# VH-VL binders against Rho GTPase-activating protein gacX (gacX), part 32

Target 1, 188 residues: Rho GTPase-activating protein gacX (gacX), of Dictyostelium discoideum (Social amoeba) (q54j98r51to238)
Amino acid sequence: STVEEVNIPLFLHNGFKYIIQHGLGIEGIFRIAGTKDKVKQLQMQLDKGENIDYDASKVDPVDLADLMKIYFRELPDCLLQSDQYDHFISLLTLDRLGQIQKLRELVSSLRPENREMLKQLIWFLGRIAVNSTTNKMSEENLGLVWGPNLLWKGGKAVSTTDMMELMAGAGKIKLIVTLLIEEQEHVF
Short names: E, the ipSAE of ESMFold2; O, the ipSAE of OpenDDE; V2, 0.75 times the mean of E and O plus 0.25 times the DockQ between their complexes.

## First folded at step 17 (VH-VL; framework fv_zigakibart)

Design w5 (from t1 with light chain N28Q; at its last look DockQ between E and O 0.81; V2 from the best seeds 0.81)
Fold by ESMFold2, look of step 17:
Formats: sequence, structure tokens, C-alpha cells
Structure w5 (fold): chain C 188 residues (1-188), chain A 120 residues (1-120), chain B 107 residues (1-107)
Amino acid sequence: as target 1 above (188 residues)
Amino acid sequence: QVQLVQSGAEVKKPGASVKVSCKASGYTFTSYYMHWVRQAPGQGLEWMGWIDPSDSYDYYNEKFKGKATMTSDTSASTAYMELSSLRSDDTAVYYCARGYDDYDAYFDYWGQGTTVTVSS
Amino acid sequence: DIVMTQSPSTLSASVGDRVTITCKASEQIDSYLAWYQQKPGKAPKLLISDASKLQSGVPSRFSGSGSGTEFTLTISSLQPDDFATYFCQQYNSYPWTFGQGTKLEIK
């Protein structure tokens, strides 16, 4: 559809559809590695601006899952916007209701293109999580694997040996993405 | 210095279970996957799967699904692998091995191995 | 599963010799290959990752090369300590698989 082409990249739109059709039952989808040389080939196609016909190429949904994570990780700025990092992290000091309300506020303040992409991604991840009894990818598991692909503290070089703050930050980002998936009905 | 120290040799009868331990030291246990690799007598190496000690998420080579169960105890910096319903062809040396993640799935440190012998 | 085939199965050589061991993959694996040394009764020891990246503490007489489906491990000047079995391992695609091994015997 034309509205979907305007709102998010076509490869994501078609990719979400493909994984919903073929990948919801795959154990560890998004957590296990795809075939590295095939993921590289898909990325080269994407970089050239080519459409990928997933059905014709019989793409492994695990390879496509890796491609999606790489795409988000390699954005010029993270989807949740690195200048909002401290605001996202700080919401975890609130009670659950306050967290949901603050998260809705932060999401509404994102650039419109980022907000729309986030909404569709989080909806899609919710579809994965509904099948967690077969694929072992709960909201929390998806939060773990997607956290580093969606939010990081940009511009600040990590030249120190402050490993405790880095480890604590990763755990907090996991919780934020988990909350996005669990409470999407109230956030979007 | 990174060390992986495994539990001692085990002799079991068919149908029994065995639990092998792998105690890690010299690094942050939760920052690396722990893999298990077996080597049958006079044979090559077979990768069995991994556990992420940070959240206990485990993943198995399909060949060992239902045979092996991997767990970890972060307070003891110890990984475990349990083999159930043992058969004579489960006789092997079982190694724990450290890997960074599944993208860098080569193993920079190995335990000394635990010999499991299954005989009637 | 990707099958890793090593040649030769056994190799006899003298101290000071240059030795090469070949590993072939049944499918393209780019450079996602590691080499290990295993002495009798001991665990494997990582020598090389990414086909050619020498690991810390491994003597510089060891080197690796190759890409795609064919890879080599070279020992430029054999020493007595190099008596061992050598394995390649691919990590391009699950499940990770190992070659059957090459036993290097010192003459």
C-alpha cells in the first residue's frame, strides 16, 4: 500500500509480513544468529536500494531478523533518539502508571517518522511475543535483543572503565523496550 | 586469568542422568555465552548449544534437543549441563567453552573436559 | 549442516618443516572460520579466528588464510610442541561444525 510506503521503508513492511507468515514459530527468532554470509548479501541488496522478494528468494526468516536489527543499529541516530537517552532511562524511577504516562509523552515527542516506525515495529514485536510459548521470545526477551538496536547514548565516547554504568544501562534499556511492547495500547 | 574448571569423570548406566558443572573464574561470568561441545572417543567435536548466563536463555543444536539441558548459577559463576536418558552412544568427553556471542561463535577458553562413560 | 573436511587426516613432518593443513567447507562460509590445536587428553586451544586472525599468545609461526570454501593453516617452522591434532570450525551458519581433524606427527 502507498500509505505504508510513505510511512516506513518497504523492506520493513514486507519483512514484517513475511516473518508473520513464516517465522512466528521459529525458536529464538531475533536472538539466534542468521547465516552470516546470507545476511551480508541481503544487506548489500538493501544498500543498493533493491527490493527484496523474500518469497521468491525463500529468505530464511532468521536471516531477515538479523537484517532488521542491523538496519536499526546502523541508523545515523538511534530510533528513540540519543538525545532522549537520559529521559527514557529516568522514567524507570516512576511507578508503573507513571512509567506508562511518561513513555507516552516521550514517544509523542519523537520525530514523526521515528514515532511511526517505532509504532509499527513494536506492533510487530507484539505479534512475535504472542507466540512466545513456541518461539521462546517473550516481551522481555525481545526487549533484551532489541534494546541495543533502538537506544544508545550517542556522542559520548566510552574512554573510561565504567563498566558498571554500561551494564546497568543495558538492563534499563531492556526494561524500556519491554514496557513499549507490553503497554503499546496505552503508549501509542 | 580466565579458567573453566569442570566436574570429575562420571560412569553411568543406560537410562540414568548426569549433570556436569563448569566453574568460571577470571572474567565477568554474565558477559559471555557458555557453550558445550562433546567429543566421542576417537571422534571429532560436536557443538551442543549455549546458555546466556545473564538471563539463563538457552539454545540447542537440534541434535541434542531433549537430551541436554543447560542451566547456570550466576552467584556461583557456574554453568551446568544435564544429560538425560543416557545411552551408550552418549559416551564422550564433554567440554564447556566460552564464546562472546553467537556472531563470534569461536571458543577462546575451554574447560578441561568431563568424561562421561555409559555402559551396561 | 555445513560439513567441514580436512586434509590430510595424518601428516608426518620433521622439526623445522613448513606444514600446511587444508579445510574445505561444503558451502560458502566467507571468512567465519577458526582453527584449534588439541593435544592428547587436553581441551582444544584456539589458534586463529576469522580465518586469519592470530590469537593472543599463539606463536607467530602459525598463520591462517582462505575465504569462501577453502582454508589453510600453516606452521612455518615446526617445533616439537606442535605435535597435536588440528581442527577447523565454521561459525557462518547454525549448527556450528568442526572438521574431523588432522593429526600432526613429528618424525
Scores: ipSAE 0.756, ipTM 0.879, lowest interface PAE 1.0, mean pLDDT 90
Fold by OpenDDE, look of step 17:
Structure w5 (fold): chain C 188 residues (1-188), chain A 120 residues (1-120), chain B 107 residues (1-107)
Amino acid sequence: as target 1 above (188 residues)
Amino acid sequence: QVQLVQSGAEVKKPGASVKVSCKASGYTFTSYYMHWVRQAPGQGLEWMGWIDPSDSYDYYNEKFKGKATMTSDTSASTAYMELSSLRSDDTAVYYCARGYDDYDAYFDYWGQGTTVTVSS
Amino acid sequence: DIVMTQSPSTLSASVGDRVTITCKASEQIDSYLAWYQQKPGKAPKLLISDASKLQSGVPSRFSGSGSGTEFTLTISSLQPDDFATYFCQQYNSYPWTFGQGTKLEIK
């Protein structure tokens, strides 16, 4: 059998496949909280550099979904790169075509590893959204959930004490991520 | 100061519906999940579900699916809980409660409760 | 569903007493446990979160301990204002569930 080339962390690669296989139909995937102690245990395994055995552990896709959000939230910098925050926000003043063009430019300017990770994540989220009738996770809903985990201004979002600024930006970030999911074929 | 003020007591006949309101103040309404908790007379507390006022996403305890419908009005900073096809065993005090955050679902502020009585 | 079992269901004590209420979870819930106080005709009041984190404004005579499946609420010296019903609640996994309550009454 041919081994698929993996250009992102193995955890995410295998995780995306696992959720697609077992979690597409779960109502509220990425929205509802997983089992906290189990998510914590999975995180500990990941932090130790251990591989998660999904089959042996019968991992709950909801728990894995939470783990993914945590992973991106806890990156040293946001996936969309905090130094690009203002550029992303500025695209919201453009029309739809302009927004797509701007997103294409911004995405192309990301670090190669971030761009590849983003591409696969957005593809994955698109797959989730296709089943929104069943799982209640539309592109917009996924944008809302994932927005704060993918883009923040300066430092880590978790350490940001200016809640007002975070909240003000949340709606804008939602729109950006939603657009990425909806127009991924034109952006990547 | 955070306050949750609920609508007044309701008396309904079996088969009827009732809608309870919970008006929030003292905080950004869309920044916290609003939960609903039921307490039957002399009984413990039962979590019914939550709604995210920011996009009206709702999630229910399976026990209350089909029984309870949660909605919200951001312009009024008000959450609503509608109970349908009321039965005698739906008689209880219903509380709205603010979730601490999206992940740690303990309740730091509560409404005063709304008594719903179902009797023939 | 995770079943939360409190003990005792009723506790009689006097002012000044040290009282202990226990809560046992049917499954592992780590430290994702809260304690509430409820007086007749009133809404519950949050006392403790994360098993041991005392909430602002709650007297220091209240304390919580435990992890995993067994938890304890302790009142070091019972005051007249403490006579009420106490509930534990887990928020480790859906659905969130409460204990059946412990009524603390005057001896």
Scores: ipSAE 0.858, ipTM 0.928, lowest interface PAE 0.5, mean pLDDT 94
ESMFold2 (binder alone), look of step 17: mean pLDDT 94; pTM 0.959

## First folded at step 18 (VH-VL; framework fv_zigakibart)

Design x1 (from t1 with heavy chain Y100F; at its last look DockQ between E and O 0.69; V2 from the best seeds 0.80)
Fold by OpenDDE, look of step 18:
Structure x1 (fold): chain C 188 residues (1-188), chain A 120 residues (1-120), chain B 107 residues (1-107)
Amino acid sequence: as target 1 above (188 residues)
Amino acid sequence: QVQLVQSGAEVKKPGASVKVSCKASGYTFTSYYMHWVRQAPGQGLEWMGWIDPSDSYDYYNEKFKGKATMTSDTSASTAYMELSSLRSDDTAVYYCARGFDDYDAYFDYWGQGTTVTVSS
Amino acid sequence: DIVMTQSPSTLSASVGDRVTITCKASENIDSYLAWYQQKPGKAPKLLISDASKLQSGVPSRFSGSGSGTEFTLTISSLQPDDFATYFCQQYNSYPWTFGQGTKLEIK
């Protein structure tokens, strides 16, 4: 058997697989909070560089989902790169075809590691959205939830406790991430 | 000033439905979750669920699934909760309460409460 | 579901007294605990979040402490306005749950 090449952090790679296996049917996955103390424990393990054995630990997919969001939110820079924020926002003035073309350009211009991570994340979110009838997580809903975790302007990600700041660009970011999920085959 | 103003008291027969409203003012309605909490006479508080007015996503306590339906109207800055198939044990004061996201799920502002009485 | 147990259920005290109310969680909830004050016929009022964060406008005589499974609300010097029912609430895991309440009445 050929060893699958992992081009993203192992945590995410295995996490995506685990959620696809066990979490696709969970209502509100990525939308509802997991058990906070457990999520913190998982985060501590990750921060220590430990591998999480999801199956052995019977990790709740909802908790893992929160951990994923936290991971991206706590990156030194947003996955879509804060220096590209205005460019992403500008695509909203274009028609649908123009938006897709612009997204393709922007995504192709990302750092290779970011582009690869984005590609796999968006693929994963697409899989979640396919089961939206059951899990109530449509592309739009996923866009809303993941938007602030993937794109912000300058500095660190906006804290979720600052609702006013989050809402300022949330609608626009939502549209962008939604579009990425919906049109991923044409963007990547 | 943040205010949540709920609709008036309701008296219903068993099997009927009731819809309670909660009008929000003094803040951006779509920036906060709206929770609903029940308090039966002389009893404690029970969390029923929340709705995100920004996209109308709702999430319920399992205990109230099928009993409560939460909706919102952003144009009116109003949240609604409908209770169906009312029973005597549904008699309670129902509160709307403003909450943050799921990570800060405490309630900083409350409506004045709506008394729903179910009696034959 | 996480069960929140308050003690005592009823507490009689006098003005000026130091009062302590305890809330115990059936499992670890870290510091994801809030305290509320409720007067008869009124909605609950948030006093403390995150176990110890005093809310704006709440008198400094109120304080919260604890983590994990045991929490306390303390009123350093009871005032006439403090006679009410107090509730704790956890928001560590769904569903959010409240304690059964502690009625603080005048002795």
Scores: ipSAE 0.860, ipTM 0.931, lowest interface PAE 0.5, mean pLDDT 94
Fold by ESMFold2, look of step 18:
Structure x1 (fold): chain C 188 residues (1-188), chain A 120 residues (1-120), chain B 107 residues (1-107)
Amino acid sequence: as target 1 above (188 residues)
Amino acid sequence: QVQLVQSGAEVKKPGASVKVSCKASGYTFTSYYMHWVRQAPGQGLEWMGWIDPSDSYDYYNEKFKGKATMTSDTSASTAYMELSSLRSDDTAVYYCARGFDDYDAYFDYWGQGTTVTVSS
Amino acid sequence: DIVMTQSPSTLSASVGDRVTITCKASENIDSYLAWYQQKPGKAPKLLISDASKLQSGVPSRFSGSGSGTEFTLTISSLQPDDFATYFCQQYNSYPWTFGQGTKLEIK
């Protein structure tokens, strides 16, 4: 088997490319809400298995950004794997070098398809953060908006009975995702 | 009980600036966005932008970029909106309004309004 | 920008009447619409969110309906306290926009 056999959904691959081409200068991308009826329409197309031609449809990168977050939030289990929640949170007790080392270990232990998707997502978020003086989306801000979409405790995000526990950990998850973006050269 | 109390009326000359305050009470200030909405005399309502008090991230209606600056002070549970380079067409009532975020962007509680009059 | 157009601009009615105010969006806004009541010299008061969700403390004689581009606020039996201007507001897409208002005058 090759790396190509462990790949990401086509809509994400093409979506990352589209946002890099058209969306790096958009203020608040991923932070501000997209046009809600259009995001719903895109989600319906995705749910039907339809290919979305982003260029032909002139898709707003902000709408696509929302669609991406929805996709991750609706996964049966979070990308970073909910059974690893406490392990991820515990790395924050370490100094910076220890945090990077532990993060590398945790990432290497993810299921191969999750690790590949995470690698591509974090690379993509790094591309957005490079343009933060224009788009106002620093690594920290991306960590804030992406944290809840990537890691939660206790199973399904939409059916989690303890939403207060999820919110209590939000600041810590923000730091984990920020670290992934900042240190990706050492983690992946 | 949720309450938003704004600073008093202001009379300004063209070219001046004004800073309107909005003091919040009865809820967790950092859990909701603060929006600003303007109403010119005898006219409708215009959304100006929001600030997220939890991290001071602000976002503006393009029409008001460069005109309005939104800030907040979490220790005082107070949001601020500053208007610069005032002109006569900036004469309006300015409201702060609480919204959960920019997805549920309807406003369940409003300040009493601050009248800003720009005249020479 | 999504233009919100209300009709009628003014409406006169008697206590006990059923009153209907219409709001039309220039493009699809699904159900992302709120209704507000504003009395002279006062801030707007939220009546309805999500096109039809009545807010706490709002009398049950108020109701909202509609989806897509056409929306209706209904007062089933007009009371003297209902004299006011009513605004719709969309929150489907930036920037959020309001209708021009409907002034309800009780005869």
Scores: ipSAE 0.814, ipTM 0.902, lowest interface PAE 0.6, mean pLDDT 91
ESMFold2 (binder alone), look of step 18: mean pLDDT 94; pTM 0.959

Design x2 (from t1 with light chain S31D L54R; at its last look DockQ between E and O 0.63; V2 from the best seeds 0.00; counts 0 for: germline match VL .462 < .500)
Fold by OpenDDE, look of step 18:
Structure x2 (fold): chain C 188 residues (1-188), chain A 120 residues (1-120), chain B 107 residues (1-107)
Amino acid sequence: as target 1 above (188 residues)
Amino acid sequence: QVQLVQSGAEVKKPGASVKVSCKASGYTFTSYYMHWVRQAPGQGLEWMGWIDPSDSYDYYNEKFKGKATMTSDTSASTAYMELSSLRSDDTAVYYCARGYDDYDAYFDYWGQGTTVTVSS
Amino acid sequence: DIVMTQSPSTLSASVGDRVTITCKASENIDDYLAWYQQKPGKAPKLLISDASKRQSGVPSRFSGSGSGTEFTLTISSLQPDDFATYFCQQYNSYPWTFGQGTKLEIK
């Protein structure tokens, strides 16, 4: 047997596989809340540097989905890099072809570790979206849910200081992430 | 100030349908999930489900699947809940309530309630 | 579904009294518990979230405590305006569920 090289955190690598195997058909995955205390426990395990045994623990894919969102939200910087925020937003003024080209440029300019993580995440989300008839998670829904967890301006994604700005940004970020999922073959 | 104003009381026959409205004001309608909660006479509160007005995604308590349908109109900042195939045990006060946190798990603002009476 | 059980179902007390209402969850819900006050013919009002976080505008005489499976709402000195029905609600896991309520009436 050949061992596949893992270029992202093991948690995410194994998590993606687990959800693909057990969670593709779950209505509202990534949209509905998991069991909060269980998600918290999983988070604590990760924070301690422990590996999650999904099969032995009988982890709910919905809980795992929440854990993934939390992971990206709690990164020191957003996956798409906050210093690139304005560049990403600017692509929305372009036509579809221009947007794809701009995304390709922006993605290629990301730090290598971020780019690899993004590539695998977007691939994974694409797999989820393929089953949207069953799980009701389209590219657009996934963009809405994951957008704020992948791109924000400044230090942290969530701020109560300017709700209007956050809402305006959220709509734009949704479009960007949706586009990443839809056009991933042309972006990566 | 945040306000949720619901439509007036309804009296219906068994088998009929009713649609209750909840008009929101004082906040960005699409920024919060709208929940619906039922309270039968002299009984406790039952969570029915929620809708995200931003994309009309809805999620229901299993108990109310097939009974309740939630919709929203962003242009009117109004949420709707339709109850179908009404029975006597559907008689209750129905509340719309705004979810608060990222999971919209508890409710910080409530409508005044809409009484739905089902009688022969 | 997580079952929330309140005790007592009815409580008679006088103005100035210290009253305690208990809510027990059938499963662990950590601190994902809210308390509501409801007066006759009115919608519930949120008093406490996260088991112990008093909401803005709620008098200091109201306090919440507990974690896991047992929770308590305390009114340190009962006021005339406090006679109502109180509900607990868990938001740890779907579906969200409420206690059956505790009616606080004047003695």
Scores: ipSAE 0.868, ipTM 0.933, lowest interface PAE 0.5, mean pLDDT 94
Fold by ESMFold2, look of step 18:
Formats: sequence, C-alpha cells, structure tokens
Structure x2 (fold): chain C 188 residues (1-188), chain A 120 residues (1-120), chain B 107 residues (1-107)
Amino acid sequence: as target 1 above (188 residues)
Amino acid sequence: QVQLVQSGAEVKKPGASVKVSCKASGYTFTSYYMHWVRQAPGQGLEWMGWIDPSDSYDYYNEKFKGKATMTSDTSASTAYMELSSLRSDDTAVYYCARGYDDYDAYFDYWGQGTTVTVSS
Amino acid sequence: DIVMTQSPSTLSASVGDRVTITCKASENIDDYLAWYQQKPGKAPKLLISDASKRQSGVPSRFSGSGSGTEFTLTISSLQPDDFATYFCQQYNSYPWTFGQGTKLEIK
C-alpha cells in the first residue's frame, strides 16, 4: 500500500518481505513444488487484482515462491526482454570482467520498469543464496530455477532442432542469472 | 524399451548399511527425476524422495531424512539409495521409479524392486 | 500429510463385470491423482495420471474420473489379466502419498 521511489507490483514487494521473514530456512524454496491447488488459488487472486495478506492467510512461503515464478513466466514478454536474448547469451564468450561490464550495459538498456524489477528480484535472490547452507539454494541453483522464468527467445519452438536449442540455451541462461546474483553490486 | 534394473536382494544385521542400485536404460537419464518408494511386507507404498541426476539435487520425505541418502552416477546411468543404521522395521521391498519432475510427480516406469531384510 | 483412503479394501468380481474402485483424499488435491496396478511379486504399473488421463498401452476399458477429494477407477468389462491390487497416489502436496490398496480378486 505505501508508495516509494520504485515501481514494482505490490504482491512482489510484500512477497519478498514475507519470504525473508518466514522462508529463508526452507529447504528447496523455489526448487520444490508448492501445494498445487493452493498455488492456483493464489494465482487467481493475483489475476483478479486482489491484494493478498500473506500473514492473515498464513500463506506457505513455498506456495508464494511458485506464484512468483509463475508471474514472471507469464509476463507478455520475459523480464530480460526476448529481443535481447542473443546479446545476453553472447556475453558468456567473454572473460569474467568482460561479462560483468557487458551485463551492466545490457541491464542499463532494459526498459526502466524491467530494470527496477530485476534489481529488486536479484537482491532478493541474493538473500536466499546467503542462507544456502540451510535452504540448499545456492546462486547456481537459483540461476537454474529462475533462468527459464526470466529469459527466452520470442515465439514458440516447434521443431526438434528448435527444442534442442532451447534446452541447450537453458544451461547458458542459468549462468547469466547466476552471474547477476553473484555480481549484483557491480551490475546495478 | 525404458528399463530400470535394480541390484539383488540383501540380508543385513541391525546397525548395518545397504546401498541399492538402479540402472536406467532406454531414455536420457538426466531428463527425469529418480524417485525411491518402499513397500513393507503386506503393506502399501511410501514415497521416500527423489534425486535429479542432471545436477544431483536430492529431496527427501521428512520420514527418511537421516535414514536414506540418494546419489547418482551419470556416466553409468545409475541411481543409488543407501539406508543407514538399519532396523528391523526397514525390512521392505525398495523400488526406484521414474518421474518427470515434482509437478508431474506420477511414476511411469518402475524397477523390479530390491528386497532388504534386516534380522539379527 | 494427505491421507488417501481406498474402498473397498477387497473386491470380488467375475470376468465381464463392471467394477469401480474409490479413492478419497483427506483434503482437496484437484486432479493431481494417479492410479497404479500391482500384481503379486511385481512392481506397480501406471494406468492413469491427472485423475483421468489413460497412459499409452493401457486398455480402453480402464477409465478414471473425479476431482477434489473423491476419485474412481472403473474397469468397464473385467478381463482375467485385471485381477491385481490397485493403488491411488496424490501429487498435489508433498509428501506424495498412496492409498492402502484395493485387491481385486476372482469370485
């Protein structure tokens, strides 16, 4: 409900806070499935524009984690912008310093709304990762899980070759998201 | 075509450990989770956990944390489950079973089962 | 944990009969339910996923229905090969749980 300088959906702002309070110690958060019927109920509330009071409803942080992934996956275009897919993938040919510099450039060129949402999401994922000895969700594990929710090529892959390229690209997208989390102080 | 072939029956003393193997063939081993399910004599089925062979991420039913350890060897297309500190109530048939992931968590192919008997 | 309760525990029937086995979940599981057939000394075999989706190679006489908390497996005309124990399994919520089984035997 409070307006601040950043413009991200209220459900994400409150959701990040809720998971930081209740979910940092949950094994496999973001990796394991939530309770599927409850996740669908939460998604329907979000789709109707309802505010979800996570504490009053006693929402399971694992269910909220699934809701967050679904939200990003179902955006009209991916957060990192599908027309930038090849530019993001190409940074992996560079050494670490070059990767950071190119990533900062690509992030700076995103639409302002997407850049701000990405910044807050990556900060939040960093909070999960520093607790990885408890929750088993390292930067690489989060990169694997979040990669397909943040970046894809436009259009649907309909050929066997296209599907194989999409699956091979998933490993590269994992590395990009891992780098975003690990180097966020230099990228944002 | 898809086959899961498990190691043979084991007889163990209380306090020992046992490691059951499950060799997969006829599909891409790293594309599916491997689940473990037990069936005690004359009883129903209990899900124990899964391992994702693609990254070795494992996840357990709370009942079996500390009792079971699941691993995999991608080069051998083989999943393993080790049971530690065996007790008589660990006597059961243990199955490996293939599932796509934890959203589609039904098991389309099963190993033949490995009987583990714990007696003193 | 979601408790899956099957009924009846044992069902006696003749070849050609129409049989129905019921599975009840302790809470809503939508349609995240599978059915398995297990013959003595053998591993379970998947018959139905998502409450009603018949797996490839499973005869069309097998059908599943239901959603929420109550589910049925129906065999429209019982064949000799169908005498076995049947289990339901939910995958709505961790941990995945099975019903205790329904033994279908020859009368």
Scores: ipSAE 0.811, ipTM 0.904, lowest interface PAE 0.5, mean pLDDT 91
ESMFold2 (binder alone), look of step 18: mean pLDDT 94; pTM 0.960

Design x3 (from t1 with heavy chain D58E; at its last look DockQ between E and O 0.74; V2 from the best seeds 0.78)
Fold by ESMFold2, look of step 18:
Formats: structure tokens, sequence, C-alpha cells
Structure x3 (fold): chain C 188 residues (1-188), chain A 120 residues (1-120), chain B 107 residues (1-107)
């Protein structure tokens, strides 16, 4: 058995490839819901640690997109690290150049595994956004969709109060993720 | 209290267009999707698409792409649907309906409906 | 597209009767199904979401059951106010689709 050289979860690595091959032209990818019973099936497979062969299973890229969002939402701590929440939000008080410089600093201070996963995710989202004429998913639309999946306050939150606090900050988090996608060449 | 108030009935000739409005009150307009559903005379209900007023993102049932155009004006808390190139089989009641998102895509509040009649 | 098929198309019953209306999906929709009541000339009214979750303000004589491909709406003791057409709607997969309706006529 050959060891595969990946530094993010295999399902994400192969998932990014699969969506690049089959999903760049799909209207509303990441924005629209997948087929819910099929997304549940994929999630159960992932939760059991099973491999998902996307080509053999003929996975709908929209269903895989939902699975990816669920994975990030279910991390024990958010990818951008909840203890950095106020630092990320506060960068929005700066002008654009200051925002980019502060964002680069914050990204460089992430745990190495989180920084690598973020880098690959943001590069992938950039490829979606380049095709926005067809798929209707601009950097801002992706920022809106991905914001709640990447950054929240106070660790994992499932309570009504915690959800309300996440929604109150959602517009700011959207801007941060949008900036990551738009300026990735200067941030990473 | 939540209310969706639609514009009045319209009578149009084939080839014309019509723009139906749906004014929302009693909730945060940008927190819910606005769906459009039509009901031809004596027929069932047919989902046409939604718009998210928070960013004006639109998504359509393939059947209505090119026929319907959905927009919103957040400053007026109003959603719009324009039907173009009207034909007699576009005669129907058109409802706006509120849904939380496309995961919980059931419709808890509906407008009163706007009758569009297309006749020669 | 998922086709929702309701039966019967028309149902006649008396006040006090227990009535059931069925809705079949052409594919598995898990429990992502809603029921609506529509009175003549009015917009639909949501009765039930998630196949069985009764909405606030809906009388407890209404109930829903089922999962997968077959669902039922039950009215345990029919009242005169229940004259209406009833629709099911799936929200498992785009596009969202409705059944063609069941017209409940009170004798």
Amino acid sequence: as target 1 above (188 residues)
Amino acid sequence: QVQLVQSGAEVKKPGASVKVSCKASGYTFTSYYMHWVRQAPGQGLEWMGWIDPSDSYEYYNEKFKGKATMTSDTSASTAYMELSSLRSDDTAVYYCARGYDDYDAYFDYWGQGTTVTVSS
Amino acid sequence: DIVMTQSPSTLSASVGDRVTITCKASENIDSYLAWYQQKPGKAPKLLISDASKLQSGVPSRFSGSGSGTEFTLTISSLQPDDFATYFCQQYNSYPWTFGQGTKLEIK
C-alpha cells in the first residue's frame, strides 16, 4: 500500500479535485443545498472513517459541497481558531492595505495544520470564484456561505444563544473570508 | 406580526410583461429567503425559485429560467417577480412565500396571491 | 424531479370522521415533507413540517406520519372548518415539488 503525500484530510484533497473536474460550472455550488438524504449518507460514511470514491459513487458535486461545509462546522474548534475571533473581527477597522497585512499576520500565527488546510481551501474557493460567470458564486457569495463554517466565538456552539451571537457577527466574518479569497496571493 | 402583502391583480395580453411585488413586514426581511409559487386555475402548486434578500442571490426552478426574474429591495422590504413574454398558460395566481433557507424549505407565511390573467 | 402523488384526489366525509390522505414520493425524501391546507381563494397554510411536526396554532386533530416515500396526513375528528384542499410538498431535493392536491368535501 503506497503512502499518499497529503497534508490535509484525504476526503478534502480528493473532494477538491473532484469538484474542480466536475463542479466548476454548477450554478450555486456551495450556495444551494444538496440532496439531503444523500448528504446524510455521505456524512455517515465519513463519520465511520470509510473512504469515499467520488467517481465510483457518482457523487453529485453539490452534495459533496454540503459534506465539506458540515466537516468544517463539526470541527472541535473552528479552522480560524475561536481564540482569534476578536483579532480577526478587529482587522476590519483598518484600511484595505492594513487589512491584508494584518490578515497575513493572523494566518501565519495559526497552527500549522490549520494554516495549510485554510490555504488549500482558499485556493480551491478561488477557482470556484474565477468561474462565477457560469456558477454564480463570486468571492462575496463564497464568503457569505463559508464564513459561519470557518470562524465562530467560544468554540463549538449548538445553543440558541451561541447561534444568535454567530449571526450577529456573520456580516463581518463574510468580509474576512471574502478578503482571504480575493487577496490570497498576498496573504499566503 | 409577519405579513406579506402582494400587488393587485393584473390582466395582460400575450407578449407583455408583468412585475408582481411582495411587501414584507413584521420580521427582518434579510433573514429569510423569499420563494415564489404559482397556482394555475384548478391546479396544484408549483415552486418557481427563491431570492435571498441579504445579497440578492437568485435561484430558479429550471422550468422558469428565462420566464421569471426575481429581485428585491431591502430598503423597502419588498421582493419582486417579473414575468416576461407572457403566454395564456402563464395565467395563474402567483404567491410569495417565506422560507428560512433551502434546508428548511417549507413556507410558513404566504402572501395573499396575485392573479395574473393573460388573454387575447 | 421528485414526483409527489396524492391519493385520493377527492375525499367526501362527514363531521366527526377520521380521514387520512396519502402522499407518495417517487424517490426517498427521508422526512423532508410538509403539509398545507388551502381554502378556496386563499393562500396555502402550513400545517406540518418534517413529516410530523405540527405547526403552532394548528389544531391537534391534525397529525402527520411517514418517512422515505410514503406519508399520511390524518384528521382524527373532522370539523366543518376542515373543508379544503390539502397539499404535500417535499424539500429533500431541488426543485421543491408539491402533490397535486386532495380535495376534502364535507358531506
Scores: ipSAE 0.725, ipTM 0.874, lowest interface PAE 0.9, mean pLDDT 91
Fold by OpenDDE, look of step 18:
Structure x3 (fold): chain C 188 residues (1-188), chain A 120 residues (1-120), chain B 107 residues (1-107)
Amino acid sequence: as target 1 above (188 residues)
Amino acid sequence: QVQLVQSGAEVKKPGASVKVSCKASGYTFTSYYMHWVRQAPGQGLEWMGWIDPSDSYEYYNEKFKGKATMTSDTSASTAYMELSSLRSDDTAVYYCARGYDDYDAYFDYWGQGTTVTVSS
Amino acid sequence: DIVMTQSPSTLSASVGDRVTITCKASENIDSYLAWYQQKPGKAPKLLISDASKLQSGVPSRFSGSGSGTEFTLTISSLQPDDFATYFCQQYNSYPWTFGQGTKLEIK
């Protein structure tokens, strides 16, 4: 048997698989809050560099979903790179074909580690969206939820004082991430 | 100033439906989840569910699935909750309440409440 | 569902008294607890979030403490305006649940 090459953090790699196996049918996954104390415990394990044994711990996919969002939100820089924010926003003035081309360019210009992580995340989100009839998480809905966790302008995405500014761009970011999920075969 | 203004009291017969409105002002309506909370006479508070006005995604307490339907109109900055197949035990004050954020679901602003009375 | 149990259900006190209301959760809720004040015919008012975070505009005589499964709301010196019903609420896990309330009445 061949060993699968893991090019992203093991937590995410195994997490994606776990949710696909156990969480695809969960209504509101990534939208509804997990159990906060449990999510916090998982985060603490992650921060300590410990491996999460999903099966042994019977981790709730919803809790894991929250942990994933938290992970990306708490990155030093957003996955799509804050210095590229204006470039991403600008693609919204283009037609659909132009948007895809621009996304391809922008994604290709990302740091290799970011690009690979994005590729696998978007693939994963695509798998979630395929089951939207059951889990009620469409590409658009996933775009809404994940947008702020993947792209922000300067600093960190989550700020109580900058909530209004964050929300002002939320609609645009939603469209971008939605487009990434929908057109991933043409972007990556 | 954040304000939530609800529609007036309702008196209904069993089996009827009622729709309560909650008009929001003083903040960006689509930036906060709107929750609904019930309080029966002399009783405690029961969380019914929330709606995200930004895309009208809704999530219900299992207890109120099939009983309550939440909707929103962004153009009017108004949230709605419809109760169907009303019973006497649906008699209560119904509150809309703004969630502080998506996950930290404590409620920083409340409507004044709408009394719904179900009687034969 | 997480059951929130308040004690006492009714509390009689006098102006100037130090009063304490307890809220117990059937499961660990960390610090994801809020306290509300409700007066007759009015909507609840948020007093404290995250177990101990006093909200803006709330008098400093109010304080919250606790974590895990046991929480307390304390009024250091009861004022006439404080006679009301108080509720705790957990937001650790769905569904969000409230305590049954503690009615604070004048002795």
Scores: ipSAE 0.868, ipTM 0.934, lowest interface PAE 0.5, mean pLDDT 94
ESMFold2 (binder alone), look of step 18: mean pLDDT 95; pTM 0.960

